# Ledger of designs, part 2: miniprotein binders against b1l550

Target 1, 279 residues: b1l550
Amino acid sequence: MRLPEELLERARDIHSEAPSHRIKLDRVGSFGLKVPVEFKGFLLLAEADVWVSLPEGRRGVDLSRQVEAIYELSNPPKDPFSLCREAAISLLEKLNYADSSGVSIRFDAPLQDGESLKYYGVEISSIASDEIINKIRVEILGMTACPCTAELIRAYKSSEIAATHTQRSLGILEVSTKAEHPDPDKLASIIERAMSSPLRTYTKRPDEGGLVIRSLSNARLAEDVVREMIHLFLEEFGHLPEDTHILAAVRSMESVHMHDIYAERSFSLDEIRKEISSH
Key: E = the ipSAE of ESMFold2; O = the ipSAE of OpenDDE; V2 = 0.75 times the mean of E and O plus 0.25 times the DockQ between their complexes.

## First folded at step 7 (miniprotein)

Design rd1 (at its last look DockQ between E and O 0.01; V2 from the best seeds 0.00; counts 0 for: pae O 13.9 > 1.5, placed apart)
Fold by OpenDDE base, look of step 7:
Structure rd1 (fold): chain B 279 residues (1-279), chain A 82 residues (1-82)
Amino acid sequence: as target 1 above (279 residues)
Amino acid sequence: DPVREAKLYFRFAKFLIRLAERLLERGDVELAAEWYKEALELLEEALEIAEEAGNEELIKEIKEEIERVKKLIEELEKKLKG
């Protein structure tokens, strides 16, 4: 039953009213939307957040318009990079009282692993204001082997094979840039190559043994992994704008401890280049 | 370092071979044969890596061990069929 037009005309627009407290809000929107995206030939159902700023003189945001903006652009499904950018711009156009907007899309990205698939976590975002900033966060698990324990065991007892503990480690790369979103597969590859070894979905016994042996041969501290990630990132993405911001981090889920080891570095491309050149 | 990796595979294979030998001493012929087969697979992988690295000495050592293990497997399989 549609409300009579007369009642609609008399209804107060609550969202446009002055708030009780004149305070600007940075982000107001809908979180946890489900949107279809096309990624590397896969049709995926992604989780999306959409938001805009709210001026001090307006009580609320037109949430329905926000939802419409992203869904209009999601049919037919498109790549999540374009969807983020286009939706962020569309939000500003549709909600003219906002001085900024943002879209974030999260999903598990499929990655080929032999005859099977593994995955990495990805969050793609765009923030629009006077400029557009694109952000991407990639998270992927790998394996690390501890060099310290190996050395202790070697010192205590001569072993044909250097024994050490291994653990799963989460590698993280977050990039914020005025350029286009960096390729998430390349970011995932950088993280895996920085680890002692990648993880595999399916292994035969020899393959499993090989994976462990590779890990032992490339024993690395969490600190080593982060430094290697940064090094590899600079080699692959050094062409990005100098004001591009990067977070490189590792969380090692230690097998011999109840706690995790964490290491990170936050930097801009110009800052890190100056640091490296000074040595 | 591919040479180091090949050496690690080779040492691991040798460990499995020693394990198989101990199983034979206990009379576990079937299980010993399985471990010899796994050792052989690792030796073959070690060989591939060593060949890519161009280490002639290591290649020779691995090949000699492969031949030894193949003969052992053949002998054990004959015992299991007989």
Scores: ipSAE 0.000, ipTM 0.184, lowest interface PAE 13.9, mean pLDDT 86
Fold by ESMFold2, look of step 7:
Structure rd1 (fold): chain B 279 residues (1-279), chain A 82 residues (1-82)
Amino acid sequence: as target 1 above (279 residues)
Amino acid sequence: DPVREAKLYFRFAKFLIRLAERLLERGDVELAAEWYKEALELLEEALEIAEEAGNEELIKEIKEEIERVKKLIEELEKKLKG
């Protein structure tokens, strides 16, 4: 059906009216937009969400202005972090009734894996109001399996343990800061290094048979991976503002049980430094 | 303004098509096909809006681009099959 121009124009004016229920909304926007970005020399098609706050006295959002804000900035393609921040600022400028805006951009970041590429998940956001808060979440699949554990299990002749220690794990680092977004490759590297470090917490010596086997449980390895993520994060990013907030987590897909194992710690840089220095 | 909105989506779809063409020139056939498919989706949305607005010239332009992109996608998918 083709609607008359006059009817369409009248319908679009409805957005500036007052709503029947005067309730503020925190996020109103366009979600799932596809925009090009250039990340470390790679041209990627990212998924973007854009939103603004909606005051209690305004019925709707100017949707085309929201889309236009990020579309204009994505041509020519540029670094997703600049696009994210600049689009959030542009939203507040274009939609002056809002007191806050946000942009999130999701893409699979390429990472060299020998002669091929592998990918890990990146989601960045910038939330603009009186200040700008930048958030980045990196998710990368890995394994918590330990080759040295397989050798010890073979020495103990326990075939069931061998079936339980090889598992796939999702490592997560999420950072919220007033500084620029941390480099996602460095966050991914921290996660991968933490997953490989189970060898440091487990010596190749067979310590008191049964207790060694229990200490190699996948649940404990997830917890130590999170601790190692935090340690490595502090080494790399300890210079960030003290109120920077971090979430470090691991979700392991345990094949021997019907449920996943999950470990998580959230903290600010100030809080974790105080905790560590007190011991 | 529905004509302005349809033109916004149409121009952005053409921008994505240009980028897909560069990917194809580089030999990235699978990736180019993915980008052409996303551009096609946006062209279809632009067409829907243009038809609601009754802008016959814009409708014709968008339909021509849709047909071109559909043929390209079909050709690329045949190259990727088996």
Scores: ipSAE 0.611, ipTM 0.880, lowest interface PAE 1.3, mean pLDDT 81
ESMFold2 (binder alone), look of step 7: mean pLDDT 86; pTM 0.837
OpenDDE base, second read of step 13: ipSAE 0.000; ipTM 0.204

Design rd3 (at its last look DockQ between E and O 0.01; V2 from the best seeds 0.00; counts 0 for: pae E 15.1 > 1.5, placed apart)
Fold by OpenDDE base, look of step 7:
Structure rd3 (fold): chain B 279 residues (1-279), chain A 82 residues (1-82)
Amino acid sequence: as target 1 above (279 residues)
Amino acid sequence: DPVEEAKLYFRFAKFLIDLAERLLERGDVELAALWYKEALEELEEALEIAEEAGNEELIKEIKEEIERVKKLIEELEKKLKG
């Protein structure tokens, strides 16, 4: 039974009341929503977070309106980039007391791997205020081979291709820009090219052997991978605004240690250009 | 088989010794010293196992190698301090 309308009219709007402490909140919203998106011809169920800022004079956010905003825009399913941007804007319109809003959409993106598919992790976000900032985070696994151990083996057996330990490494590129979201496939490609070798979903034995040989012939430290990622990023995306912020990182799941090796660099395009020009 | 186990450690020690020798040839004295020390540990393990097995010939061979490696380590350490 729906509560009688008369009782609803008498009920206090708790969310609009003054809080006990007049403190602004940066993010209030619903996390872990499921929304359909269309990505490269695939219909995917993505995880979504939606939020707005809350002024100091308001106790709570109208959460139902937030959820409504994103679901209205998700039918029919559309690309996640447009969904993020449009939903962020819609949130500000629907919740006029907010000075900022944000939407984040996460899913595993399919990537063609010969006759099969592999995947990379992607998080697409948009934050709206007086301006719109678009953010994208791409994570993809690759393989690294250790150059240090390879050098030791080479010293012993004088081989062109020296044996060494290999491990899975997670490469990460996060880009925040006032421009449109960078192409996630291109970002994934940059990460893979920065590794000793990519991973494959399906390999025949000769292909597997070739992959290993490639890795051994291209041994890289975690530090090397990050530097290569940055270099390749600048070649592909150097046209982005100078205030574009980038995080390049790698987490190497070392096969000879119980712990991971991690390396990162955070920078703006302006900062990194100045750094490179100084050499 | 304890004898085969001892031989395994002994062979591995010899591998490490060979590696150390190659490092010396390229001028990496510090790293060579480290690998000789690792080899010594493996030789000592091989010796312990060989003694438990009672193989007199193997014991003799390992002991001779231990003395050789110890002397090499001492010589390298003198070079590093001087």
Scores: ipSAE 0.000, ipTM 0.203, lowest interface PAE 11.3, mean pLDDT 87
Fold by ESMFold2, look of step 7:
Structure rd3 (fold): chain B 279 residues (1-279), chain A 82 residues (1-82)
Amino acid sequence: as target 1 above (279 residues)
Amino acid sequence: DPVEEAKLYFRFAKFLIDLAERLLERGDVELAALWYKEALEELEEALEIAEEAGNEELIKEIKEEIERVKKLIEELEKKLKG
């Protein structure tokens, strides 16, 4: 004597407010793994997240096999982009119950700054299913003009203008594409060229008695930096698939008050080309 | 499951230790010290989980590695200062 399917379906409807039942999950995995990567000749300790989808009928994920997938590929250390893509593919192969997998890898990338090194933030991802989507986010610190400075410049057309007010700001480019990850150094270069004043550091000197961070007076408005990022991106990466999605943004970093700003624009390549060609 | 979780962190720490030892063989003392410190953090996580699970054999193994790595870090840091 079997139970009617209608009664079982009603029971599921009745439990709309009940605690979680057999519900599929989008991301189940291990987050914050430390993995070695080799980037541009540097051996870096990166942070990785690995996950798979979990169908509603399966009680849990085999964490050991997930960690093994990225561990096996990270010894010996290799290029983080290859590691990311290969690990995502390996996860789907090892965990046949999953419809999708994902890997994120975060590291600070070295950048030559005069006679010293500085770093910028990189996060890459590969999400595998029937296709692979590659995402990269680059963040780099610089200087922008605050709104108060722009007003002063417009109001006082004189040689008596003192040093303009600037603020520390984070320049952001994020790209999601079916093509290979864009080169993070090129993305960082686009951000730096769009900003008027990259953040510089100075080592303590015996005769000066301290570490000095210097602001330059030639800072751009955050809105204009975002526009310039888009222009420079299109020059270098306009060849990517038309459904490639980009976010360009500037966010103030130093304090929260009336002078802080945030500017962003997101777009697909198809979208922005139509916008530009209409003007 | 908790025992397997502790073993996972323990294996990860051993992986980092192996890389640190290879760096030390190359003469990269400052980088090796950094990686030993990262390994110590993972060993301490593994120990916490193993203690919650009550696996005395695993607890003993992890504590032995912690003491070995701590001593090594101290030795390397003295070399870097000298």
Scores: ipSAE 0.000, ipTM 0.273, lowest interface PAE 15.1, mean pLDDT 76
ESMFold2 (binder alone), look of step 7: mean pLDDT 86; pTM 0.832

Design rd4 (at its last look DockQ between E and O 0.01; V2 from the best seeds 0.00; counts 0 for: pae E 19.8 > 1.5, placed apart)
Fold by OpenDDE base, look of step 7:
Structure rd4 (fold): chain B 279 residues (1-279), chain A 82 residues (1-82)
Amino acid sequence: as target 1 above (279 residues)
Amino acid sequence: DPVEEAKLYFRFAKFLIDLAERLLERGDVEFAAEWYKEALEFLEEALEIAEEAGNEELIKEIKEEIERVKKLIEELEKKLKG
């Protein structure tokens, strides 16, 4: 039963009232929407968050207009990058009392893995105000092998390939920039290349063995992985604006411990360039 | 060090070759062939790195091993088709 139009109008009137406390809110919106997007030829159902700022003189946000804004732009389905940017702009236009808006779209991105598909997590966002800031977060699992244990075993037993424990590790790259969203596949590739080896969805026995051997040959601490991620990022994306902000992180699900190992670095391109130049 | 990296890949290839040889001795021809193919990939990677590093001795050694392994794969594939 659609609520009568009259009741909807009354509800809108409540939102336009002066609040009891004149306080501006930074973000008010709808979280957990489902929107279709087209990504690399795949039609995906993504989760979306939409929000705007709320001035001190307004009690509530017109949530229906927010939802309308993103769904209008989602038919027909389009790429999530354009959807985020266009929706963020549309929100400001539709909700003229807001001085800022934001859209975030989350989905599992398909990635070709031989004859099969694997995936990585991606969150694409755009924040609109006096400027547009584009944000992308990529998360992908890889495998790490511990170099410390490998060295201990090598010291004890002369072996060309030292045995060590391996574990799954989650690599994270988050980029915020005034430029266009960085390519998420490239970000995922950076993370995978920074680890001891990538994960595979489907492996034959020789392939599995090869992955393990590769990991053993590329034993890396979580700290090593983060540093390598940063290095590779600078090589690929060093052309981005200097005020671009990056978070590089790794969460290693250690197989020999009950807890995870975590390492991260947050930086701007300007900051990290100065740091590297100083050494 | 690119030279050390190339050597690492080359050592891994040799390890896989040794494993394949052991599998072959056990009569597991199909599985041996797959490991030889994997070894070949590592050899090719090692070669690329060695070439970039300009180490002529290592390049020569890797190339010789590539030719050996390719020939072996061909022989095994003929056995599997027959």
Scores: ipSAE 0.015, ipTM 0.355, lowest interface PAE 7.0, mean pLDDT 87
Fold by ESMFold2, look of step 7:
Structure rd4 (fold): chain B 279 residues (1-279), chain A 82 residues (1-82)
Amino acid sequence: as target 1 above (279 residues)
Amino acid sequence: DPVEEAKLYFRFAKFLIDLAERLLERGDVEFAAEWYKEALEFLEEALEIAEEAGNEELIKEIKEEIERVKKLIEELEKKLKG
């Protein structure tokens, strides 16, 4: 019987029809795909999103072709930056009705911390159209101390009290550029250097005591951490194209009530240089 | 559309299974077990979609692969416990 086969073909053709409302869509795709990547000698399981633009004259997207684009390129596993860029280009080629495509890849990156490893969050993306824009977001946990708490602790000469007045903060650097993705390890290093002291992935009692003491010795406002992140970023990556866009931020990992803090600054390299040179 | 979607998840699960097998050849038993577990999640999603579509041939294929992968995971976990 040919009826089931004809029904399947009709269902596929529905996606190529014009919609009842001719409205362009910016992102139509598959999200949360599991893909293997090889990052600095580690084989990691990453999560990917793939999408394309959908013109006003087309009703739907060929889902299988989207997943095929990244699946074929992820076997065998390769570095996530190449996978991201190549998949975005492949999407645009395979779905020729789209005027843009995008791929995002998320993973936890290992970072050497003395004789052990720690991990930080990485999300990269590539958006392809008549040009390719690469974006990377790095998130890493650190420890900060409130300056108000530091004044109180100056009256107390005890490491016991010091342990009760530290807090965890999330440092964020996000870079959007036409150049290749910046090295995530360097971005993570910038965030760590801007903070009071890094958190360790494996902490014993003696190590934990050292982290607490270090944090109290280098108390900083979240605002000052963001400013330091910007200065360190310019030192390392000031050579990127002038229209490169950066977001630098610090967020408290405490409750959402009055004890939370968030500081951020977004800028282009062109913008920040003019701002600094005017002072 | 559901039949094609189920086949897509099934195909990707098979890709992850191939990767897990390559990891076993390298002696990476712990990572292989993780990848087999991820493959199982895709197989279970594929099964849900295939059952929604009522495609009995695909349902049978997916269930056979699920049983195989579950046995592999169990064997690898025993090896890891030592």
Scores: ipSAE 0.000, ipTM 0.167, lowest interface PAE 19.8, mean pLDDT 77
ESMFold2 (binder alone), look of step 7: mean pLDDT 86; pTM 0.823

Design rd5 (at its last look DockQ between E and O 0.01; V2 from the best seeds 0.00; counts 0 for: pae O 14.0 > 1.5, placed apart)
Fold by OpenDDE base, look of step 7:
Structure rd5 (fold): chain B 279 residues (1-279), chain A 82 residues (1-82)
Amino acid sequence: as target 1 above (279 residues)
Amino acid sequence: DPVKEAKLYFRFAKWLIDMAERLLERGDVELAAEWYKEALELLEEALEIAEEAGNEELIKEIKEEIERVKKLIEELEKKLKG
């Protein structure tokens, strides 16, 4: 039953009222929406967060308009990059009291692994204000072999192939740029190449043995992985704007310890270029 | 380099064989047999790669090891059934 028009006219707009405390909020919105996206020929159901800023003089945000903005743009399904950018802009247009908006879309991205598929985590975001900033975060698991233990065993047994412990390691690349979102597959590839070896969904025993041999022959510290990620990133994406910000990180889930090893570097392209040129 | 790859598989198989021998010394016959079987699979892969590369010396060495491991597996399986 639609409420009588007369009652609607008499009802005060609570969202437009002055708040009890005049404080600006940075982010107000709906989190955990489900939106369809098209990614590399796959139709995926992604999670989405949408938000806007709220001025100090307004009590609340019109949440229905936020939801409508992203859903209108999601039919028909499109690539998540365009969806983020267009929705962020649309939010500012629809909610004129906001000075900033943002959209974040999260899903597991399919990646070809021989005859099967593996996945990496991706979060694609756009933030709109006086400018548009695009952000992408990629997370993918790989394998690392410890060079320290390998050296100890080699010293003791004089074996050509030194045994060492191996573990899963999570590699992370986060890029924020005024340019278009970097290709997430390329970012995932950089992370995998920086590891001792990639993980495989399905392997036969000989293939598994080969993977282990590769890992043992390419033993790396967590620190080595991060440095290699940065190096490979610069080779592939060094053309991005100088003010582009990058976070490169690895979390090694150590098999011989109850704790993880973590390493990271945060930098802008201009900063890291100056650092490398000084050596 | 296929020759290098074949050698890596061969060395890894030998490592597994050494580990299996240690398991036998501990009295774990069943697990040792499993490791020998894994080693055999790697030896067979190494052989295929070596044959593709045409390295006659390496092919000979791998074949000799395959025959040795097959005999060991057979002996262990007889012990487990008896």
Scores: ipSAE 0.000, ipTM 0.169, lowest interface PAE 14.0, mean pLDDT 86
Fold by ESMFold2, look of step 7:
Structure rd5 (fold): chain B 279 residues (1-279), chain A 82 residues (1-82)
Amino acid sequence: as target 1 above (279 residues)
Amino acid sequence: DPVKEAKLYFRFAKWLIDMAERLLERGDVELAAEWYKEALELLEEALEIAEEAGNEELIKEIKEEIERVKKLIEELEKKLKG
């Protein structure tokens, strides 16, 4: 059956530019886009999310404009930080109905591992509004001391010598700042250095003359790794704005118990400086 | 504009294909295959949009590229199995 042309034309007249409910949306966009980036001489295929805010009086966004903006800026491939920031600014300027925009870019950054290459995880974002906020999260695998072995060492009582066992752990450092994104290689280096602890050595107990307990492991406890991450971060990045926010964390990947071990500390530079100066 | 949108995805797929060819020239067969697969996904998305728009010339162009990329992926997968 063919519909009369008059009815089809009247059906086209039924049109609304306003949404059914006038509710503002914080993020509307395209997620999981594949974009080439160039990171320190490496050509990588990153994953990107792009979004804008949508005011309560507007029905929808032009998703293809968002996709177009980031792909155009990604040719030729450029460093992901410039791409992230420039795309966020461009989105806010081009879609002037939005009061904020955001871009996230995720990639595996290469690291030398002897004669081979390994990778660590990086996620960056830039959120533009009346100001721009830059965030970076770095995740890298390393080794920490096993809690069970560490507890045996702590419980030392007699002439026994114990060895420290290690476990696979994920080190995490996340920074949110109004300044430029910190260099991910420096953040990764902080995490790796924090996990690479000196060999633990215990001197004799006074009441058992001549006894030496020595740890043969070069791994640190998760709690001490987090503390070392913070120390090293302050050394390299203490110059960032005082409202810069940091999260440092370690999560076990191969717990000897049924439960993962997790340690974290979040802080602003303002907060940690007050904490240190008060002790 | 659906024709513009289809051409956008088609252009980006071709750009990923060019980058994958550079990876292949470096000897990175496994990585090149992965990038070709991502390009294929963009080509298939472009095809869906072009078919909705009814643009026969664009549909033909995209289908030809899809066939070329599918054969290339198959060839590279065989090399990886050895």
Scores: ipSAE 0.071, ipTM 0.599, lowest interface PAE 6.9, mean pLDDT 77
ESMFold2 (binder alone), look of step 7: mean pLDDT 86; pTM 0.822

Design rd7 (at its last look DockQ between E and O 0.01; V2 from the best seeds 0.00; counts 0 for: pae E 22.4 > 1.5, placed apart)
Fold by ESMFold2, look of step 7:
Structure rd7 (fold): chain B 279 residues (1-279), chain A 82 residues (1-82)
Amino acid sequence: as target 1 above (279 residues)
Amino acid sequence: DPVERAKLYFRFAKFLIDLAERLLERGDVELAAEWYKDALEWLEEALEIAEEAGNEELIKEIKEEIERVKKLIEELEKKLKG
């Protein structure tokens, strides 16, 4: 049996004391809890963190109440978004000395890949105080090719060259909003389409057929993938509150190169709309 | 207070058992077995504390749960192999 050290602190009956130094703590809680969740018909094993703020006059938190709050709500298993939000609210009710609480839930989400399944990373959070802020981060691996690799494939018709010059890329979308969490499958789709969207976009336009096909084999730069992710995000989620914050990023993970390429943009919906309209 | 500590560990183990039972009802045998194994560890620690405290009623309750959970784990592991 491994017993969390925080749980033992309550058994010592020390939590109601004043601390030697009266300093507020932002996050105190139980991390790495295993919880079952039900996501789109799948029963998944998720990992959860729960925490509250601790006022400067209180020495410790009631850790068993924190663990109880999420486990009571996870039985029977339910969707992770409801669990996350409801647990955050329950923490404030159970630990009324805190001015904020938070819950995060992490799981690998299944995604159809033809006749098989693949998985992508999801982490959701709900932070409760006088309002509730919902956050979701989606990470999904994809493949990109540099322009030289695409041209070599065309010229030589060699799969070995393609394998040595392709790039594994990690796409990231992170959204923080007062609205409900965006659907992680839609966020994952945006990331994947940004890596494959040039092919679909060119197909919809009336272009020179042969030249368009050849240009579609070119790699997208990490910078352009991020820009496409933002464009697609605005099409799907532009209706969210104006103070919604987004981070869009790509890290190209090349096993043969000396370093990764990374591109990132963070923005609020209000900010990006002004930027686009300002020319 | 060792009686209070034993009751706390026992209550936590019972939460894990409830979750494992729900997983079995949904057919997820592998995950349920993992949760039952975690619960058993908490039950065994709770029993040690209850025995040191001499609480007859609590000892009986914990021992009954331990026997039940061990038997369930053995049955689930057999099902997973075959």
Scores: ipSAE 0.000, ipTM 0.137, lowest interface PAE 22.4, mean pLDDT 76
Fold by OpenDDE base, look of step 7:
Structure rd7 (fold): chain B 279 residues (1-279), chain A 82 residues (1-82)
Amino acid sequence: as target 1 above (279 residues)
Amino acid sequence: DPVERAKLYFRFAKFLIDLAERLLERGDVELAAEWYKDALEWLEEALEIAEEAGNEELIKEIKEEIERVKKLIEELEKKLKG
């Protein structure tokens, strides 16, 4: 049933009214949109969040304009980095009452694994205001082997290869920078290299044994993994602006415990450089 | 420790070789060949690490085993093509 035009003309724009409480909101928008993106030759359906700030004098946001902004830019499908940046800027243009905007795009990124594919989680974001801040979060699973248990067993019984428990661990790198988004594949690689061994989608029997042996030879605590991630990150991305902010974290799904072990470090590039130089 | 890592990889390669030998005894020539090839890769990696570490004794041992395994692979491949 189309509402008669006459009723539409009489309807007040509720969103443009003054609110009962004059309070600015930081983020108002649509979460859980689906948008196509092109990534490494793959056409992917990604989840997207779009938002803007809302001034104290406006009751609500024009949500339809937000949705229009991102979908206009998503056809034809493009890389998620450009989509995030362009959409964030477009939101500010379309919603002139906003002083800031943001776009976040999430998907599973394909990663070649021999004859098969594995994946890592990625969230690409851009926040626009007086400046543009680009953010990327990469999450990938790996395997860790516990060095403590290995040492205990070795101490008890002389063995050529000390047995230890292994578990899946989720590595996380989140980078916020005024520069362009860092390469997510490189970030994923850093995380994998920081762990005892990578995971494989497809393994032949010999390959499986090899993964275990490599893991045992690189036994690492969750704390070790985080420190290694930071070290490798600095080697690869030390050229980023000094005010770039990084979160490095690991969640180890411990096989001998009912709970997970978590370790993290948040830092800026200037902060961590000072810390390292002081030792 | 690079030397200990090389030793670990070398021991694992020997394990794969032992398994391949058992497979041959059972008549599974194709699978045995696969395991020998995999063992060879581990031996080569072990050798590289040992060379970087400068352990002459370990280098010698690994090289001798590489030559042995290469000959075995060649013999098995001839059997599979024939």
Scores: ipSAE 0.016, ipTM 0.311, lowest interface PAE 7.3, mean pLDDT 88
ESMFold2 (binder alone), look of step 7: mean pLDDT 85; pTM 0.819

